# Ledger of designs, part 3: VHH binders against o26951

Target 1, 206 residues: o26951
Amino acid sequence: VEYTHFKDLQALEMERGRLYETIVVTWDDSMVGNAAPIGVLCTGDDTVTLYLYQGTRTVENVLNNGRFTVNVTLDPLIFTDSTLGDLEEDMFSHYRDFLHLRGADAFFTAEVVSVKKLVKRDRFGESELHVVKARAGDVMRAESFRMALNRGIYAVIESLIAYTRAEFSDPLVLRERIAEMNRVARKVGGPREKEAMRRIIQALES

## First folded at step 17 (VHH)

Design z05
Fold by ESMFold2, look of step 18:
Structure z05 (fold): chain B 206 residues (1-206), chain A 123 residues (1-123)
Amino acid sequence: as target 1 above (206 residues)
Amino acid sequence: QVQLVETGGGLVQPGGSLRLSCTASGFTFDDYYMNWVRQAPGKGLEWLSGIDSSGGSTYYAESVKGRFTISRDNAKNTLYLQMNSLQPDDTAVYFCAKGPDYFEWEPSEYDYWGQGTQVTVSS
């Protein structure tokens, strides 16, 4: 796969404040690769933030060597296989002193700027996590690139499906489903997704 | 015109509790993460806690884990900080701050601040 080099994340159409679904590739001291689906928050033209939970190989590798790649793919099997198990070693390619996902539609190198260890509480309980801020270095894009995935529009779509099926749904179940989708849209989306959800909620309550 | 007004500070004995409030106006409160930050005398800013726009996720510095609890009431445009087991080194001016629409722990990234409320822990 042939990549064109770009200066910053504009080439991937990433917007500040949006969380993108990517494959983060890390490695150990022996350059043994690890891949995991990780939401990557765009915070600027060349800055990203990752939320890495304690006890994963991803956080271990990132804390050990301070480098990783962020890889764009639309292949659902890569997301699935890297979650349920490990990708085969032939799924990793070298770029200078980085590893990246073989055949990714795009990837960028990243170097850690800072790490903050903190405690998060939510409906699933209490977790320790590392908030990793990193700077994008080389941004590499193949002609196969179409988009970096953002779940915001799909949360809106799921909400609209629920809205059109309201007469088939228990009102309490519907309310919980819409609340769930609203949490997703507000976590990953931008102003348009938030406004869409506001309109849907208002329509359901009128 | 964004305004953030903290209340609830004061004098308290070691081991005591206080509840801080921050009333917000001039923006859509429900759209943003909100944070508590403190500044002890002669010290820099210290991020303490953050909360997402709905209140579903809360974040805490290790130094206040288990002692402080952040919450919000979006119907009242109000942010809260419950502080328990206070010690003299918790003495500081406490600020609420509006950050971006994602979780951010660095105070330099916050665009609007309250004037602060003094908390003094002493016998």
Scores: ipSAE 0.769, ipTM 0.911, lowest interface PAE 0.8, mean pLDDT 93
Fold by OpenDDE, look of step 18:
Structure z05 (fold): chain B 206 residues (1-206), chain A 123 residues (1-123)
Amino acid sequence: as target 1 above (206 residues)
Amino acid sequence: QVQLVETGGGLVQPGGSLRLSCTASGFTFDDYYMNWVRQAPGKGLEWLSGIDSSGGSTYYAESVKGRFTISRDNAKNTLYLQMNSLQPDDTAVYFCAKGPDYFEWEPSEYDYWGQGTQVTVSS
């Protein structure tokens, strides 16, 4: 894969305030690679925030060496394999002193700027997080690049699907589904996704 | 136009409890993360807790986890901080701060603040 270099995250159509589903690649001191699906929050043209849970190789490596890459791919098997286990060594490529996902549609290098350890509490319970703010460096984009996945738009799409199937659905199940999607849109979506959800909910209540 | 007004501060003995409130106006309250930050005498700003727009996710500094609870009532445009097991080192001015539409723990990134409410923990 041939990559073209760009100077900031605009080249990847990443917008401030949006969270993108990516593959974050990290490595240990022996340059053994690790890949994990991680939601990456864009906070500026060259800044991102990651939420890393304790007990993972990802957080260990990031805290250890302060570097990682964020990789954009639409390959569902990459997400699956990196979630269920890990990727094989041959799935990593070198860019300077970084590792990135081999065949990624795009990737950018990242350097940690700050880390905040905190506790998150949600419906799943309490967890310890490392909130990692990083500066994006080199942005590399392949010809095959497509915009990174955002859960906001998917929440809207899933809600619309549920809406079209409302007459065939249990009202309580539908309500719960829409509520969950709305929560997602409110959490990670932009103004348009939020507005879309408002309209969908209004339509369902009418 | 944007206004945040904290209430509920006061004097309490060690081990006591207080509940702070913050009433918001001038913006769509339920679109944004809200945060509590404090400043003790002679110290810098300390982030304490944040809550997402829906209230489904809450975040806490290690210094207050297990003792403080953040919540919100979007119908009332109000943010709350329940503070239990208060200690003398919790003495500070407590601020309500508007976050962006994503989680942000760094106080310097907040765009609107309340006037603050004094909390004093002393025997």
Scores: ipSAE 0.753, ipTM 0.906, lowest interface PAE 0.4, mean pLDDT 92

## First folded at step 18 (VHH)

Design a01
Fold by ESMFold2, look of step 18:
Structure a01 (fold): chain B 206 residues (1-206), chain A 123 residues (1-123)
Amino acid sequence: as target 1 above (206 residues)
Amino acid sequence: QVQLVETGGGLVQPGGSLRLSCTASGFTFDDYYMNWVRQAPGKGLEWLSGIDWSGGSTYYAESVKGRFTISRDNAKNTLYLQMNSLQPDDTAVYFCAKGPDYFEWEPSEYDYWGQGTQVTVSS
């Protein structure tokens, strides 16, 4: 796969304030690769934030060497296989002193700027969270690149499907489903997804 | 016009408790993360706690975990901080701050601040 070098994240059409579903590649001191699906928040033209939970190989490697790659793919099997197990070593390629996902539609190198360790409390309980801010270095895009995945539009679409079937649905199940989709849209989306969800919720209440 | 108004500060003995409130106006309160930040005498800003748009996720600095609890009442456009087991080094001006629509812990990234309320822990 042939990559063109770009200076910043606009080449990947990443927007500030949106969280993209990516494969983050990290490695240990022996350059043994690790891949995990991680949401990456775009915070500027060359800045991103990751929210990494304690006890993962990803956070361990990031804290140890301060470098990683963010890889764009639309292949659901890569997401699945890297979650359910480990990718084989031949799924990683070298780029300078970084590893990246072999055949990614795009990737960028990232170097940690800061890490904040804190406690998060939510419906799943209490957990230790590392908020990692990083600067994108080289942004590498293949001709196959189409988009970085954002779940926002799909949360809206699932809500609309539920809305069209509201008269035939259990009202409690419907309300819970819409609330779940709203949480997704607000987590990953921006103003347009938020406004779309507001309109859907308002229509259901009318 | 965005306004954030803190109340509930005061003088407390070591081991005591206080509950701070912050009333918000001039923006859609439940679209944004909200934060508490403090500034001790002669020191910089210290982020303490944050809360998401719904109150479903809360975040705490290590220095206050287990002692402080952030909450919000979106029907009243009000943010709260329950502070327990206060010690003299909790003495500071406490600020309510509006964050973006994602979690951000750095105070330099917040766009609107309250005037602050003084908390003094002394015997």
Scores: ipSAE 0.826, ipTM 0.928, lowest interface PAE 0.6, mean pLDDT 93
Fold by OpenDDE, look of step 18:
Structure a01 (fold): chain B 206 residues (1-206), chain A 123 residues (1-123)
Amino acid sequence: as target 1 above (206 residues)
Amino acid sequence: QVQLVETGGGLVQPGGSLRLSCTASGFTFDDYYMNWVRQAPGKGLEWLSGIDWSGGSTYYAESVKGRFTISRDNAKNTLYLQMNSLQPDDTAVYFCAKGPDYFEWEPSEYDYWGQGTQVTVSS
C-alpha cells in the first residue's frame, strides 16, 4: 500500500470533539505488535485522547514506551479479530520505528504527552482507566482512505430505522432505543448528528 | 455572559461532610461536561471530578474516589459535589469549571470558572 504523508488530522477528516473507532497499534520493547479497537477522541488538529483500561497489552505498551499508531480501517474482520483475540505478526508493518496496521487505509503516529489515571463510574460500574493525551505526528493516508468510523452517524441511522418501524414497535422499547442512540450522538456526534437526533425525536413526539 | 457560582463551602470537622453547589448560566448547561477543581494553600490546581452532560458517566481523581460524588441537575443548571469523610488536607478553595463537550481532566483546558468556595477542614 502506498501512503501519502500529511501534516495533521484534517487529512483524515477528524474533527475536534468527535470520537472515532480505530485500531490502535502498540508494541513492546521487542517490537512485538499488539492491536486493539480503541475509540480515539480528536481534540485538535494534531492531538488525540485515548481511554485505556487496565489489564491490556495496549495500556502497558503505551505507558512503557509512550508511542503508538492510530489506524483507520473499514475492515470488519480487523475489528473482530483484534477484539476477540489479537492480530498475527504479519498484520503489522513498520513505519520508521513505529508499527502500524498492515493495509490500513490511513494511520498516524502518536506520542504520549500526558497520562492521567482516574476512576470512571457509569452504568456498568466503577473502573480505573488511564486517560492518555497524545500528539499526532506523521499522518499517512492511502488512496483507499474514506473516513474514520464514528458512532454518531451510526446512532442517527439506527434511530431513523427505529423511526420507520415505530408503528410496529413497543413504544417503551422504542423510547429506550432512541434515548440510547441520542446519548451516543450527544457523546460522540457532531453538530449535524445532534441536530438529526433532535429532529427524529421531535418527529416521534408529534 | 457565562457565569458559574459556587456555594456550600464552610468550616467542618474532620470526618464531616459538605455539599457544594454550582449554578451555571449563560450557556447550554447540558451540552457540556462539568468539573470540580480545588486549590489548596501553596499548591497548584488539582482536578477532582468530572461529569458528562447527562450524569451517566462520572470521573474521579484517586485522591477523592469513594469520598466525593459529583452529580448534576440539568433542569436547575446546577452541579453538585457531595464531599464525605473530609480530611484536613481537603482544605482548599473549590472551583466549578466548565469543560468542553467531551471529557477533559486538565484544568488549563477549561474555559470558564466560578469564583470558588472555601472549604476548611479543621478540628
Scores: ipSAE 0.801, ipTM 0.929, lowest interface PAE 0.4, mean pLDDT 92
Fold by ESMFold2, fold request of step 21:
Structure a01 (fold): chain B 206 residues (1-206), chain A 123 residues (1-123)
Amino acid sequence: as target 1 above (206 residues)
Amino acid sequence: QVQLVETGGGLVQPGGSLRLSCTASGFTFDDYYMNWVRQAPGKGLEWLSGIDWSGGSTYYAESVKGRFTISRDNAKNTLYLQMNSLQPDDTAVYFCAKGPDYFEWEPSEYDYWGQGTQVTVSS
């Protein structure tokens, strides 16, 4: 795979305030690679934030060496396999002193700027969280690049599907499904996804 | 006009409790993360706690975890901070601050602030 080098994250069409589904590649001191699906928040043209939970190899490697890559892929099996287990060693390629996902449609190098350790509390309980701010270095894009995944539009689409079947659905189950999709749209989406969800919810209440 | 008004500060004995309120107006309260920040005498700003748009996720600095609880009532456009087990080193001006629509802990990134409410912990 041949990559073209770009200046910043605009080449990947990433927008400030949106959270993108990516594969984050990290490694240990022996350059043994690790891949995990991680949502990456775009905070500027060359800045990102990651919310990493304590007790993962990803956070251990990031804290140890302060470098990682963010990899764009649309392959659902890569997301699945890196969640359910480990990717094989041959799934990692070298770029300078970084590792990246072999065959990624795009990737960028990242260097940690700061880490804030704090406690997060939500419906799943309490967690120790590392808020990692990083600067994108080299942005590498292949001809195969189409998009960085954002779940916002799909949360809207799932809500519309549920809405069209409302007359056949238990109202409480429908409300819970729409509420969960609204949480997704609020977490990852921009103003248009949030407005869409507001309209759907209003229509259900009318 | 955006306004954030803190209330509930005052003098409290060590070990005591206090609940701060922050009433918001001039923006869509339910769209944003909200935060509590304090400034002790002669010191810089210290982020304490944040809360998402619905109250579903709350965030705490290590220094206040287990003692402070952030909450919000979106029907009243009001943010709260319940503070328990207060000690003299909790003495500070406490600020309510509006964050962006994602979690941010750095006070320099907040765009609207209240005037603050004084909390003094002493015998």
Scores: ipSAE 0.814, ipTM 0.925, lowest interface PAE 0.7, mean pLDDT 93
Fold by ESMFold2, fold request of step 21:
Structure a01 (fold): chain B 206 residues (1-206), chain A 123 residues (1-123)
Amino acid sequence: as target 1 above (206 residues)
Amino acid sequence: QVQLVETGGGLVQPGGSLRLSCTASGFTFDDYYMNWVRQAPGKGLEWLSGIDWSGGSTYYAESVKGRFTISRDNAKNTLYLQMNSLQPDDTAVYFCAKGPDYFEWEPSEYDYWGQGTQVTVSS
């Protein structure tokens, strides 16, 4: 795969404040690769934030060497295989001192700027979290690139499906489904997804 | 115009408790993460705790984990910090601050601040 080098994350159409579903590639001291689906928050033209939970290979490798790549793919099997197991060694390619996902539609190198260890509490309980801020270095895009995945529009679509069935639905089940989709839209989406959810919720309350 | 006003500070004995309040106006309160930050005498800003738009996710610095609890009441546009087991090194001016619509812990990234409320922990 042939990559063109671009200036910053605008080449991947990443917007500040939105979270994108990517494959983060890390490695150990022996350059043994690890791939995991990770949401990556765009915070500027060349800055990103990752929210990494304690006890993962990803956070261990990031804390150890301070470098990783963020890889864009639309292949659901890569997301699935990297979650349910490990990708084979031949799924990693070298780029300078980095590893990246072989055949990714795009990737960028990242170097850690800061890590903040803190405690998060939510509906799933208490967890130790590393908030990793990183600077994007080389942004590499293949002609196969189409988009970086954002789940926001799909949260809206699922909510609209539920809305059209509201009169035939258990109100408690409907409320919980809409609340969950709103959590997704708030977590990953931008202003338009958030406004869409507001309108849907308002329509259900009328 | 965005305004944040902290109340509830004061003098408390070691081991005691205080509850701080921050009343917000001039923006849609439940669109944003809110944070508590403190500044001890002669020291820099220390981020303490943050909370998401609904109160569903809360975040704590290791230094206050288990002692402080952040909460919000969106109907009253009010942010709270319950502070327990206070010790002399908790003496500081405590600020509430408006964050963006995602979690951010660095105080330099917050766009609006209250004037602060003094908390003094002394025998």
Scores: ipSAE 0.809, ipTM 0.923, lowest interface PAE 0.8, mean pLDDT 93
Fold by OpenDDE, look of step 19:
Structure a01 (fold): chain B 206 residues (1-206), chain A 123 residues (1-123)
Amino acid sequence: as target 1 above (206 residues)
Amino acid sequence: QVQLVETGGGLVQPGGSLRLSCTASGFTFDDYYMNWVRQAPGKGLEWLSGIDWSGGSTYYAESVKGRFTISRDNAKNTLYLQMNSLQPDDTAVYFCAKGPDYFEWEPSEYDYWGQGTQVTVSS
């Protein structure tokens, strides 16, 4: 795969305040790669924030060497395999002294600027979390690049599908589904996704 | 006009408890994360806790985990901070702060603040 170099995250259409589903690649001192699906929050033209849970190789490697890559891909098997297990060594490529996902539609290098350890409490329990702020370096985009995956738009689309099938659905099930999608949109979506959900909900209540 | 008004501060003995409230107006309350930040005498701002729009996710600084609990009532446009097991080093002015629509712990990123409420822990 050939990549074109760009200066900042605008090349990937990443917007401030938006969370993108990515594959974060890290490595140890022996350059053994690790890949994990990670939501990456764009906080500027060249800044991102990651939320890394304690006990993972990802957080260990990031804290150890202060470097990682963020990889954009639409391959569901990459997300699946990196979640269920480990990617094989041949799934990693070298860019300078970084590792990135082989065949990624895009990737950018990142260097840690700050780390804050805190506790997150949610429906899954209490977790130690490292909030990692990083500066993006080289942004590499392949011809195959289209967009970074965002769960917000997914939530809207799924809600619309549910809406169109409302006549054939259990109202309680529909309500629950829409509520769930709305939670997703409100959590990871932008203003337009949130507005879309508001409109869908309004339409369903009318 | 955005307004945040903190209440509930006061003097308490070590080991005591306080419940702070913050009433919000002038914006869609449940679209944003809300945060508690404090400033002790002679110290900088310290982020304590954040809460997502629904209350489903809460975040805590290591210094207050297990002692402080953040919550919100969106129907009342009110943010709460239950503070238990208070210690003298918890003495500070406590601020309610409006965050963005995503989690942010950096106080410098908050766009609106309350006037603050004084909490004093002393025997």
Scores: ipSAE 0.832, ipTM 0.938, lowest interface PAE 0.4, mean pLDDT 92

Design a01
Fold by OpenDDE, fold request of step 21:
Structure a01 (fold): chain B 206 residues (1-206), chain A 123 residues (1-123)
Amino acid sequence: as target 1 above (206 residues)
Amino acid sequence: QVQLVETGGGLVQPGGSLRLSCTASGFTFDDYYMNWVRQAPGKGLEWLSGIDWSGGSTYYAESVKGRFTISRDNAKNTLYLQMNSLQPDDTAVYFCAKGPDYFEWEPSEYDYWGQGTQVTVSS
């Protein structure tokens, strides 16, 4: 994939105050890559905020080296596989001294500006998280880039979020939620969305 | 024309409780996150808690976790902070502050503040 370089997040049609479902790529000191679906909040033309929960490789790497990439993709299997397990090493590419998602529709480099550890309470319970503010650097956009998400990929993403919070949820509520999302995926999704839902359901049953 | 007015501060003994209120006007209250921040004598601003527009998500600093509870009543354009198990080091001026339409913990990013209400914890 060939990328064109841009200077700010406007090239990706990211708007202040909006949350975007992305794949965040991090790495350790040995340059072993890690990918995770992360909602990235745009806070300016070159600034973003991430909410990283405890116990993840993502937060460990970010706190350790202060650098990461944010990757834009509409591939539901990337979201699924990065949530259920780890992406293979060949799914990462090098951009200078950064790693990014291979085949991403777009990505930008990021450097941490500030970190705040705090507690969040919501309908799923209480969680400790690190709020990470970062500055966007190089913005790389492929010809395939698009930001528009359909309900199919939305259903997959919602299901994955539900999956990650399963231990804090009522099993019946979770089941109903997943069933609803699966209906949406079956109705408006393509083969990859349907396959993603299959994998999620399989993981929940195992 | 934006206005935030805090009430409920006062003197309380260690272990006591207070409930602060903040009444908002001049903007669409339920479109924005709201926050509580305090400033102790000789110290900088300390963010304590934030709440989303609906009240469905709340955020807390570790220093007040388990003791303070933030809530809001959008019908009344009012923000609340229930403070329990108060300690002397909780002595400060407490401010409510308007956030953006997304979560922001950094006080320097807030655009409107109340006048503050004094909370003193002393035996």
Scores: ipSAE 0.845, ipTM 0.949, lowest interface PAE 0.4, mean pLDDT 93
Fold by ESMFold2, fold request of step 21:
Structure a01 (fold): chain B 206 residues (1-206), chain A 123 residues (1-123)
Amino acid sequence: as target 1 above (206 residues)
Amino acid sequence: QVQLVETGGGLVQPGGSLRLSCTASGFTFDDYYMNWVRQAPGKGLEWLSGIDWSGGSTYYAESVKGRFTISRDNAKNTLYLQMNSLQPDDTAVYFCAKGPDYFEWEPSEYDYWGQGTQVTVSS
């Protein structure tokens, strides 16, 4: 796979305030790779934020060496396999002193700028969270690149599907489905996804 | 015009409690994360706690975990901070601050601030 080098995240069409579903590649001191699906928040033309929970190999490696890559792929099997187990060693390629996902449609190198450890409380309980801010270095894009995945529009679409079937649905189940999709849209989307969800919720309440 | 107005500060004895309120106007309150930040005399800004648009996720600095609780009432456009077990080193001006529509802990990234309310913890 041949990559073209770009200076910043505009090449991947990432927008400030949006959370993108990516494969984050990290490694230990022996350069043993690790891949995990991680949402990456775009915060500027060359800045990103990751919300990493304590007790994962990803956070351990990031805290240890302060470098990682963010990899763009639309292959659901890579997301699945890296969640359910470990990717094989031949799924990692070298780029200078970084590892990246072999065959990624795009990737960028990242270097940690700051880490804040804090406590998060939500419907899953209390968690130790590391908020990692990083600067994108080299942005590498293959001809196969199409988009960095954002779940916002899909949350809206799933909500609309549920809306069109509301007459045949248990109202409690429908409410819970819409609430879950709204949480997704608010987590990853921007103003247009938020407005779409408001309209859907209002329509269901009328 | 965006406004954030803190109330509820005052003098309290060590071990006491206070509840701060922040009334918001001039923006869609339930679109944004909200935060509490304090500034002790002669010190910089210290982020204390944040809360998402719905109140479903709350965030705490380790220094205040277990003593402070952030909450919001979106129907009243009001943010709260319940502070328990107050000690003299909690003496500070407490600020309500509007964050972006994602979680952000760095005070330099907040775009609107209240005027602050003084909390003094002393015998």
Scores: ipSAE 0.822, ipTM 0.924, lowest interface PAE 0.7, mean pLDDT 93
Fold by OpenDDE, fold request of step 21:
Structure a01 (fold): chain B 206 residues (1-206), chain A 123 residues (1-123)
Amino acid sequence: as target 1 above (206 residues)
Amino acid sequence: QVQLVETGGGLVQPGGSLRLSCTASGFTFDDYYMNWVRQAPGKGLEWLSGIDWSGGSTYYAESVKGRFTISRDNAKNTLYLQMNSLQPDDTAVYFCAKGPDYFEWEPSEYDYWGQGTQVTVSS
């Protein structure tokens, strides 16, 4: 795959405040690669934030060497395989002294700027979390690049589908579904996704 | 136009409890993360806790986990901090701070602050 170099995350259409489903590639001191699906929060033109839970190879490597790559891919098998286990060695390519996902539609290098260890409490319980802020370096985009995954549009689409089927649905089930989708949109979506959900909800209440 | 007003501070003995409140106005409260930050005498700002827009996710500094609980009532545009098992080193001015629409723990990233409320833990 041939990549074109860009200066910042705008080249990947990443917007401040939005969370993108990516494959984060890390490596140990022996340059053994690790890949994990990680939601990456864009916080600026060249800054991102990762939320890494304790006990993973990803957090270990990131804390150890302060470097990683964020890889954009739409390949569901990459997400699946990296979640269920790890990717094969041949799925990692070298870019300078970084590893990135082979065949990624895009990737950018990242260097850790700050780390905050804290405790997160949610419906799933309490967990130790490392909030990692990083600066994006080289942004590499392949011809195949389209955009990074964001769950916001999914939430909107699913809500619209639910809306169109409202007359055939249990009102309580519908309400719950819409509430869940709205939560997703509010959590990870952009202004337009949030506005879309607002309109859908308004329409349902009319 | 944005205002954050903290209340609930005061003098308490070690081991005591306080509940801080922060009333927000001038913005859509439930669109943003809210945070508590404190500043002890002669020290810098210390982030304590954050909460997402719905209250479904809360975040805590190691220094206060298990003792402090952050919550919010969006219908009242109010942020809360329940502080239990207070110790002398918890003495500080406590600030309510508006975060972005995503989690942010660094106080320098907050755009609006309250005036603060003094919490003094002393025997």
Scores: ipSAE 0.845, ipTM 0.948, lowest interface PAE 0.4, mean pLDDT 93

